# VHH binders against Putative ABC transporter glucose-binding protein TsgA13 (tsgA13): the designs that were tried, part 19

Target 1, 363 residues: Putative ABC transporter glucose-binding protein TsgA13 (tsgA13), of Haloferax volcanii (d4gpw5)
Amino acid sequence: TGGDTGDTDDTEASETTASEGTTSGTTTGDVETTDGGGPSEGETVNAAWVYISEIGDLGWSWAHDQARQAVDEQYDWLETEYTEAVAPSDSERVFEQYAQGDVDVIFGTTFGYQDPMYAVAEDYPDTVFEHATGYRTRENMGRYMGRIYEPRYLAGQATGMVTENNTIGYVAAFPIPEVVRSINAMALGARSVNPEATFKVRWVNAWFDPPTAREAANALIDEGCDVIAQEQDSPAAVRAASDAGVWTSGYNAPMGQFGGENYLISPIWDWTEFYGPTLESLHEGSWEADAFWGGMETGVPMLDEWGPNVSQEVKDQVAATEEQILNDELDVWAGSAFEGESDEFLFQEMSSFVEGVEGEVPS
Short names: E, the ipSAE of ESMFold2; O, the ipSAE of OpenDDE; V2, 0.75 times the mean of E and O plus 0.25 times the DockQ between their complexes.

## First folded at step 8 (VHH; framework vhh_ozoralizumab_d1)

Design g5 (from f1 with T58K K104Q; at its last look DockQ between E and O 0.35; V2 from the best seeds 0.00; counts 0 for: pae E 6.9 > 2)
Fold by OpenDDE, look of step 8:
Structure g5 (fold): chain B 363 residues (1-363), chain A 123 residues (1-123)
Amino acid sequence: as target 1 above (363 residues)
Amino acid sequence: EVQLVESGGGLVQPGGSLRLSCAASGFTFRSYGMYWVRQAPGKGLEWVSEISSGGSLKKYPDSVKGRFTISRDNAKNTLYLQMNSLRPEDTAVYYCARGSTYYQWGSGTFDYRGQGTLVTVSS
């Protein structure tokens, strides 16, 4: 019984759903190039510097002000002004006053100015802000610092070569990554030529406190340090070492005149190599907020002149190492706990000592 | 020992060009501002140009501005002076000089200079 199963050919009418091509109108949002509120090309640039200490400190603020004076003399289109000895707590007011006075760029030259400057920069978008040593930026706020750990390493080698008892003193400011990085770099430099070199650290808890810096240096000398290095805005520690007849390395500015016959060499700054190009970029209308961290290749971080009694052997060793650093043949952090760390880490997070530095970083 | 060795001097006609070089040794060249100075016969030392340690700043007196260009190659420890449109009054011994330890831009103070190279501009 052949059941004729009728093949009902259900012709499913495929409804061709016309996909309406939604022409997504690419609104070319005119990126209004917000003309960064810098002076128009060819106009006078008005620049202000704010210093944590007096320009007579013969150190940090002095080095900045030397560069201010240099660019002020160099550029006919530049007008400069400064305020010295501004505490961080008062800096916001000073920044606002400059911004309200139609200053085109404000340079804040200490870490404690970071937050005040960051706050003021929001309220004055047409004013350019540049902050030294900090990590915060805005569209109208750049930051700048040199890789001073490079010349610090080199100065460290000198200390390692001249020490007779392998005990080096360091007069430090604050237990922050900047200072820790400098101590570590100096220790690594010293130990690269003298594996027995050790560092004792005294904390001043100030950038500029000559009496306490001198006391700290003397205490380190009394503890048997035969070389004194420092991270202070003054030459007070260098003078103390000189008075005691021990080797010394300074910081920020040339300090040979204070170190006497036992002067080694100092990591120092030439900020003209930052301020000059920065101000030119403002004058040309090409300035953009960035994070400058130039090394010795820029000329910003460098070494001063050797002391009068430093041996040629020390000079030759340091010169050879400097060439290696400049040719990217030597990483100052190689073989340390910080080998391979990012620039961000090196800049902001370094909070422990390398081998050969006695004690711990205060919390 | 600090050494500065000038070269490139010679006889040139008015309107001609010369390029002076100064080879530096015995110090960290890149850490110093540098100068060219000159001494014409029977005259005092004259500042000719200045350049900052990294080369960002350059300065010239009006006597050579627009004609002379100072430059440096820190990798080669070498200072240069390109001299164009030379004049008879540019005839002098040219010296390379190192800025002093307490270098101030525009001060014209130096602590070392080379032996010099003679530039003679004559028809």
Scores: ipSAE 0.672, ipTM 0.866, lowest interface PAE 0.8, mean pLDDT 91
Fold by ESMFold2, look of step 8:
Structure g5 (fold): chain B 363 residues (1-363), chain A 123 residues (1-123)
Amino acid sequence: as target 1 above (363 residues)
Amino acid sequence: EVQLVESGGGLVQPGGSLRLSCAASGFTFRSYGMYWVRQAPGKGLEWVSEISSGGSLKKYPDSVKGRFTISRDNAKNTLYLQMNSLRPEDTAVYYCARGSTYYQWGSGTFDYRGQGTLVTVSS
């Protein structure tokens, strides 16, 4: 009832996956909030977020912090705090400081927090830990990520329909499975409606480096790309594309103000759809360590509004495909080298490009 | 063009139940928070519930908390309001409304609403 649409079976099936959802690691007791009280019922839940970057960047940390603000406003029984710009090398100390204090749950939002959090979680079994983007768990440490490749595929269809040069640029962060997966999904989407579409990739080798991201976007435009997509924690590539008068697709946050007349659409995050139910489960005493891997049916990975000049034909095509994804009628990877691969492989092992992406993934 | 079409209103006795539906079209439904609002005869617009874009956050005023349940089916672009234990003061035209802020919870504003569906609770 509470946070679910009632017909989103994929989310419920993911939440009931046995291996990472084992209940033995969490019990009603003093590890989680067991009394289920709101302000009128008594007890509070204290939650902390640890971010790799500044929350004002309109990127990854911004998206998580929008959700922190939303749940903070929603739940009278919830108190929230955060620490931003925490390098992975400093994160163990930050997690430990929270775990020693009044904090009931700690959210660590970047891959580099995995091993530090895993170590601290062993020493603080009464504290709950949730780790984004990783693959390790403990009885008191869950993990979470969204299948952003679903809205990437959809945005990819839009790029394939609007390109006139059949050459789409992608300003990428690092050559790791997470980013390769996004590039591949976008390329598959574009080629599903335009078999001639090709992708050129430039690696910034940073999540946040606006000058380098802008330079990469401009270089791709100079190479003939008439659509610029990106995977960065800033709008810099979107701004560069807008300045050059080419179509652009952003990431993480709504980017319409930066893309202007050539804004297409962006894959974005709504982490409230993970944090809300998770915090409610803590408040109710039912939280269990789990491996959340939610698609668009959960509302966590989603699409922004369309840009002002996107045709109805593009919108209709993407809407039809979105309906298939929401009804579990489309396998994003069908017909590709990755068709039939496990979620584990897609998450951890994808290190090569699909057809239509030029070059090779750097080693 | 944004369209919101409410249905499911009608005449019920006190203590009865109704389920309202709102069919949405002309925008990306799952990207917006949604509201139910109502207007009783001779009164201003009163918010009745709010739901986040993915459906995980839900908010109710004290006047309906525990009796009304908002929900959504993003695959079918439909918003619902389950109304139980209805009272004469629930008599109103009920409107489905789209939140003005497509990404953020709790702004408290909406930019479009439907034509409404009449709910009459009469003893």
Scores: ipSAE 0.088, ipTM 0.594, lowest interface PAE 6.9, mean pLDDT 86
ESMFold2 (binder alone), look of step 8: mean pLDDT 83; pTM 0.840

## First folded at step 9 (VHH; framework vhh_ozoralizumab_d1)

Design h1 (from g3 with G33W; at its last look DockQ between E and O 0.61; V2 from the best seeds 0.00; counts 0 for: pae E 7.7 > 2)
Fold by ESMFold2, look of step 9:
Structure h1 (fold): chain B 363 residues (1-363), chain A 123 residues (1-123)
Amino acid sequence: as target 1 above (363 residues)
Amino acid sequence: EVQLVESGGGLVQPGGSLRLSCAASGFTFRSYWMYWVRQAPGKGLEWVSEISTGGSLTKYPDSVKGRFTISRDNAKNTLYLQMNSLRPEDTAVYYCARGSTYYKWGSGTFDYRGQGTLVTVSS
């Protein structure tokens, strides 16, 4: 099968392939597990993280590093280190340097690290590798990602309930399947409670560009949007909405301090719920390569606290829908053009908007 | 308003078991680390267990490790403490407590606790 070769869109990656139906956690009978490298049971674990951006970005790398700090404090048998702002073109060298040293496990947090990590993992079979957002594995290389579109749908319901103009602005990163998927999930959520809701999208064409994100938010407000959502690695759109007295929903990190009185809620990440069990399995000698694809039931993709002025009616509606998601009773894509599509399709091939999103996805 | 309501306490013989429950409301339960703490007669509060937002990380002091199990059901907004092999020293009022730090792990501090449920381990 021909690969996805969108080179310019690889600057910041949260893209992932569709999940293969992985059954984990329960096995009947006697099953011998295969250890794909790592330390023996009970020994100190040395772990390294490699980040695409700086840990202060209040976005993707920040969320991963919060989890690194959490596990570092939690486990007295764990030693952690990290390297930030590693471009994909430099990543093979960084992975190799860690693998040559005393590091037992290396976490690579962007899609562009896939092929470099895959190559290094072949040459260092005693080292464990975990790759976020990718689809390649080895006996010593696992992969992981979360279904953020679930909390996007929930935040979408909140936007649909609070809008008075029925017009919601979305400050978007790149016109790639991951971002299109997030826009669509948010729109479906909003329209599930407000069929009149519509979305206007502005593309920053960057994950991190605060001036352009602010400009896009202000333009959307000028066009009549009374709620601003965003998919950026900074709080700039949230701040712009707050300055204008407009409801706002952020992304990646808790944004309450930036949204203030106009803060609605944000989809965010808690990678501790992946890293904790993974590092415990390494410490216990039971780690094996896996394809983690966790929804809200895992706690990895989640919602933060509500803003101070969000009504109880909104909170109750979202909580009821969240319960349905947690119980596998809601398919966020049901009734849409994407109902029945595989996770692989949703990740790699979604390139059009659902009903209620204005315009077309740019080529 | 944040509410934490504990139940399941009672009188039990040494070596027995009890399961405590804590019903949470008025906040986004699944977004907080949760704790069990206890207060024995005439003593201060003592940390007993903690659990992460998704339930993947749990922690216990040596005094209860291996005997107590914390768990949570985020769909029901309920925290649990399974207590096995109970000893007279476990006699206390047990409180469900919400961690002070939203989103991420805390330092074992908390900002709300319930009314408590009395556990008495005695012949």
Scores: ipSAE 0.017, ipTM 0.526, lowest interface PAE 7.7, mean pLDDT 85
Fold by OpenDDE, look of step 9:
Structure h1 (fold): chain B 363 residues (1-363), chain A 123 residues (1-123)
Amino acid sequence: as target 1 above (363 residues)
Amino acid sequence: EVQLVESGGGLVQPGGSLRLSCAASGFTFRSYWMYWVRQAPGKGLEWVSEISTGGSLTKYPDSVKGRFTISRDNAKNTLYLQMNSLRPEDTAVYYCARGSTYYKWGSGTFDYRGQGTLVTVSS
C-alpha cells in the first residue's frame, strides 16, 4: 500500500512585521537649576554671627567679631548682626530665629554648634550656613577653619628656644582633634629646635573659663613649667604666667598686653580673610558650600607681635621657618607619626600625642 | 628696624595715572594692616587707603574712592597704590604706613611710615 508522499512545499511567507520604532521622546526635563537661594547680585546681604562666649573675651569671639565689624564697615550692601554667649544647647533656637528672620547667612563659631546647625540647615535650604571648626557640610552648609597648627608650630619653636628646664605647660580646652592637633604641632615645633623639650597638658573642659584656665596655668607653673601656652578663649592663662614671671604664648587674639615682660608670641586669627571673600561670593551669587582650611598663606591663621624681651635669635629662627612653611618647603608633620596623613585625618581623627607630650589624650 | 620705602611718585597731568609702591622690611609684613596716607602742602596728614593682612578688605575715604586702589603682595613685602583720574588736589607727599594694631579697621592709625614719595598733579 504505497503511501503517496505529497511534498506540499508550503512556502510560508515570513511577514516582516515592521517594528514601529517608538521614538521615545526624551523629554529633556528642564533641570530647573535651582538657583541657590543666595541674594541676587546687588541685593543687600544679611549676615548673622553666633558666638560661644562674649565678644569681650579678648580671644576667640573677639577675633570673630573684629572681623564682623570690619566687613560691616567695608561693604555698604552688608547688614550684620550677632548673638553672643550662646551655649550649644541653645544654638539651634538662635539659628532658627535668624533663618526665620530673612538672614541670608549664619556663621556658627564653635565646635559645639556643628550638630545644631546641621539640623537647622536641613529645614532652611534657602539660608546659607557656615560652621567654624567642625567637619559637617550640606548643600547649604559650609565649614571653615584655618590651619592654626602652622603658627602653633612656629610658636612652639619659640617656646623650645626660651625654656631653661625643657618643661612647657599647655592649658587645653577639650580633648578633641582640633586641640590635640594644636598641642602636637606646638610640641613638634618646640622639639625641632630643642629635642629635650616636653609638654605637660592640663584640660579645662571649656573654651571660656578664665578662673579654671588661671588655676590650670598656676598648677603647671607649680609643676615646674617655665613656659605656659594655652588654648582658651581668654587671656587668663597668659595673665597667670605673667604674674608668675613665666614665659607665655597666648591664642586667638593679640595677647601681648596681658603677657608682660615674659610674653613670647601667639597664634591668632584674621577672620576678615575668610568672611570678606565668603560674603562677596554670596553677594555675587557664586557661593557654594565648601570645607575651607586655609593656611598662613591665606592670612587667616597668623602670629601676633613678639614680646618685648624675645631675642633676635628666636625671631630669626621663627621667621626662617615661617618662610619655609609659606613656600611649602616644610611639612609641620614631617618626621612625626602623622607624616603623610590626609587632611581629613589631621582635621577630624588626630587623637594621640606626639613624642614629648606627657600623658595620654583623655578618652 | 622697621623700614618702609615708597617709590613711583612724579609729575602727572590731570586725569593721568600713577602707581606707587612701598617696599617693607624689618617686620612681618603679612601680619599687618597697611595704609597709604598723604600730606598736601600746608595741610595735615590725610588717610587715603587701608588694606587687611591678606588684602581681602580695603577702605577708602570719599575723596579717593573709585579712583584709587590699594593692593599688596605679601610674598614681595610690597604695598601698592594705583591712582587713576588724578586731580590737582591729589598733589601731596604719599606715605606708606604700617597699622598700629591688628583688626583696627577704618581707624587710619599707624605706628611707622616711610619717607614718602611726591606726587604732583599739574597741567
Scores: ipSAE 0.727, ipTM 0.883, lowest interface PAE 0.7, mean pLDDT 91
ESMFold2 (binder alone), look of step 9: mean pLDDT 83; pTM 0.842

Design h2 (from g3 with G33Y; at its last look DockQ between E and O 0.36; V2 from the best seeds 0.00; counts 0 for: pae E 5.5 > 2)
Fold by OpenDDE, look of step 9:
Structure h2 (fold): chain B 363 residues (1-363), chain A 123 residues (1-123)
Amino acid sequence: as target 1 above (363 residues)
Amino acid sequence: EVQLVESGGGLVQPGGSLRLSCAASGFTFRSYYMYWVRQAPGKGLEWVSEISTGGSLTKYPDSVKGRFTISRDNAKNTLYLQMNSLRPEDTAVYYCARGSTYYKWGSGTFDYRGQGTLVTVSS
């Protein structure tokens, strides 16, 4: 039974499955570059400022308004408006009113405006918001501040050199990182030239309260402070020191006219160095939200001129230190508990005093 | 004592350029607005440029706008004036001047000026 094993050579025809090349249509999604709703090149820019105090405060709001006036004078394409003495609780309404009025940019100039401005900025995406001294930002909301701790350190050196009893008074506003940072910088500056210098702090719990600021200064003087520094929107503490024949350092604006024969020097602002470039960027359509914190190199934070009786030795010391700061040869926080801290920490989180500042930061 | 020392003046042909410098001392240079002013023979003092503390703001009269550029180097306590497309009518003594106030932009008022440097534009 010879089983004829017929080798059926089944030539399996390999069906070449033609792979249909799925042409993935690259939908070039036109990324509509949402042209950031800044005014087109050559259009008028409408800008508004909102101030916490009256522009006649001869300090913080005054300095901002001097800069407003300067840019208003310089730029033919700029129209400016302002509202003064706006409480934080009323600021949201004021921001909304400007945004509804088709203002291109709104400048809020106090810490308490941060949250109201942040809220309003969400509802008005085509309006630019700039907030002074705060830390919150949006796509259409920037923040700005100067590193005023640099000229505070320098003014601190002056206080450390002129004090005879090593007790310096500081009239403070609120126990927030901004104010704590300023106190600490001044104390570090003073102690860099006088290790025995100490600071007494009195809190006014207001930015602008001339009567209370004066009382605080007088109380510090009664406690034996022979130098008075301040962080207030008014020259009231400087005037109190002058009246008592005590050395004094002011803040925000030139205060030599109020300090008399015992005037030292003041950390002050030139906000034209921020507002000018910012408004130009808006006019050119290149504005972007950022977190400006310029040092003395920008011209925003600076010192005013020396008092009439300040020694050349003090001036020379401060000038040498200023040069070091400007050349990045001196870190204001070197040797302190805050050495090596981030800018975010220095700006937002500093809540304790350096050595030489008496007491604790109120909680 | 406040000192302002101008340099860079000289003789130049019409259409030429000069750069003036002013060395400042005896005051906090970076805290002041600065000016260039000029006085032509037989004429009064004319303001020709203004600059803010950090240099972000500059202002010029129509007579020099587009031809002159003011600048400053605060680290060097130096003020500059770049003058291009010079004309015979630009012939004058040029003075560096300190602003009389910290914040009075556009006032054209100053409290100190240097000895000046002579600029002569002639064929």
Scores: ipSAE 0.802, ipTM 0.913, lowest interface PAE 0.6, mean pLDDT 92
Fold by ESMFold2, look of step 9:
Structure h2 (fold): chain B 363 residues (1-363), chain A 123 residues (1-123)
Amino acid sequence: as target 1 above (363 residues)
Amino acid sequence: EVQLVESGGGLVQPGGSLRLSCAASGFTFRSYYMYWVRQAPGKGLEWVSEISTGGSLTKYPDSVKGRFTISRDNAKNTLYLQMNSLRPEDTAVYYCARGSTYYKWGSGTFDYRGQGTLVTVSS
C-alpha cells in the first residue's frame, strides 16, 4: 500500500547516523525539537541570504545568488529574500533582524560573518543558521564550503598544457590558507602534465579590486607569463589577459564572455547543489548542523565551459582527470608535501607553496 | 558534436518497470540541466522530468510524480530514468534532452535531444 516505491522520493531518512553509546529519546524544555531548529515538517520555509557584496559583481555573491534564484524557482514551498552589500561589522544586526522575523534559515556567505552569526545563533535557537567558509558551529548553526582545489587542479592541467613559456601568472587575493591551497592545487595540476610549468604570484590583498587586479595581471604578462589565472571576485584579470591575447582562467562565475577568444576555463561554484538538499532537509524537518566540505562529486565546486579555442587534447586530458576525481580515484595532493594531510590542515593551515610556485608565501 | 543516445526501452506489462539510459558526449555534461521528454503516438512532446547539474534538484509533472525517478552519473556522462508502476498511457518514445541554457539560471527549455527509445506498456 502506502510505501514509496523508489529510493529517490523527497524524504531522506537519518537512519545512517550513528555513534557509539549515543542516547536518544531526550526531552528538552518548552521548545521540543528532534533535529534542531527550523520549521515543522512539510510547511513553508522562509530563507534569507546575507551577502558581503552586490549580487551583480559576477563573482562570489553572484554565484550564491544564482543558487538562491534556482531554489526559489524550484520549490513552491520556499520563500526567499536577501540583503546584499552587508559589511561584517553590520552583519550581527542583519542576522538578528531576520531571526526576529519569520525567517527559518539564514545563510551568511563570507568568513567575516562567522562570529556575528555565532553570537546571534545562541540567542535564537529556533532559527537555523548556515555559514559559508568558516569553522564554527552550534546545534542550530551549520557551516559549508566546497573543495574548490579540485577544479583548480583541473584548470591547472589546462594551463600546463597550453603554456608555451612554461610561466603562468596567478593574480591572488590574500596570503591565507584558502588562497594558498588554490595556488598549490593549480600548480600541482599544471605540473602533473607539464613538469616544467612554473607559477608567478601577485597578491592584490583584496577580494575585489578591479584596478589592482588588472595591474597585477598586466605585470605578470610583462614578466613573460602567457597564461593568467586569478582568484578575485571580479573578472578584471581575465579581461586584462584577453586584451593582451593571453590564455586566461577565471574564478567563481562563468567568465567566457570576459576571456573571449583566449578563455581557457574557470573553477566556479554551483551552490544549488548545497542549498537544494539543505532546504529540503529543513522542509522535511530533518536538518542537522554539520560541516559540509564537498568536492566535485557533490557538484558544488565545478568547472565552467571551455573557451572557444581550447583543443580537444586539453579537453580530453582534463575530462579523464575529472573522472578520476569524481570516482574518488585521485588525491590532488599525492606526491606533494601535503600528501596525507587532514581536511582540517588543508582547510585552515596550509601556508607554504608546492614545488613550481616561485617565491614564498608572505607572512 | 552534441550526441545523446537513449537506450533501455521495450515492451512491458502494466505495473512493470523499466530503466532508461542516455549516453551523452560532445559537451560538458555536468554543466547542463538535463531532461526526459516523451511523445505518445499522435501527440506532442510532454515534459517528464528535469534534473540539475549535480542532481540535487529534480522535478516531475503530476502524471509521473512518485513513479518516475531521474538521476545522473556525471563521471560516466550518463542520464537515467527509472520508471515504476508503468501504465498504458506511459507508452511513448522517450527522449533525453539537454537544457538550452548553459548556466542554470533560465533553464526550462532544451536545445538538443536524442533519437529516442520506445516504451510500450500493454497487455
Scores: ipSAE 0.206, ipTM 0.660, lowest interface PAE 5.5, mean pLDDT 86
ESMFold2 (binder alone), look of step 9: mean pLDDT 83; pTM 0.843

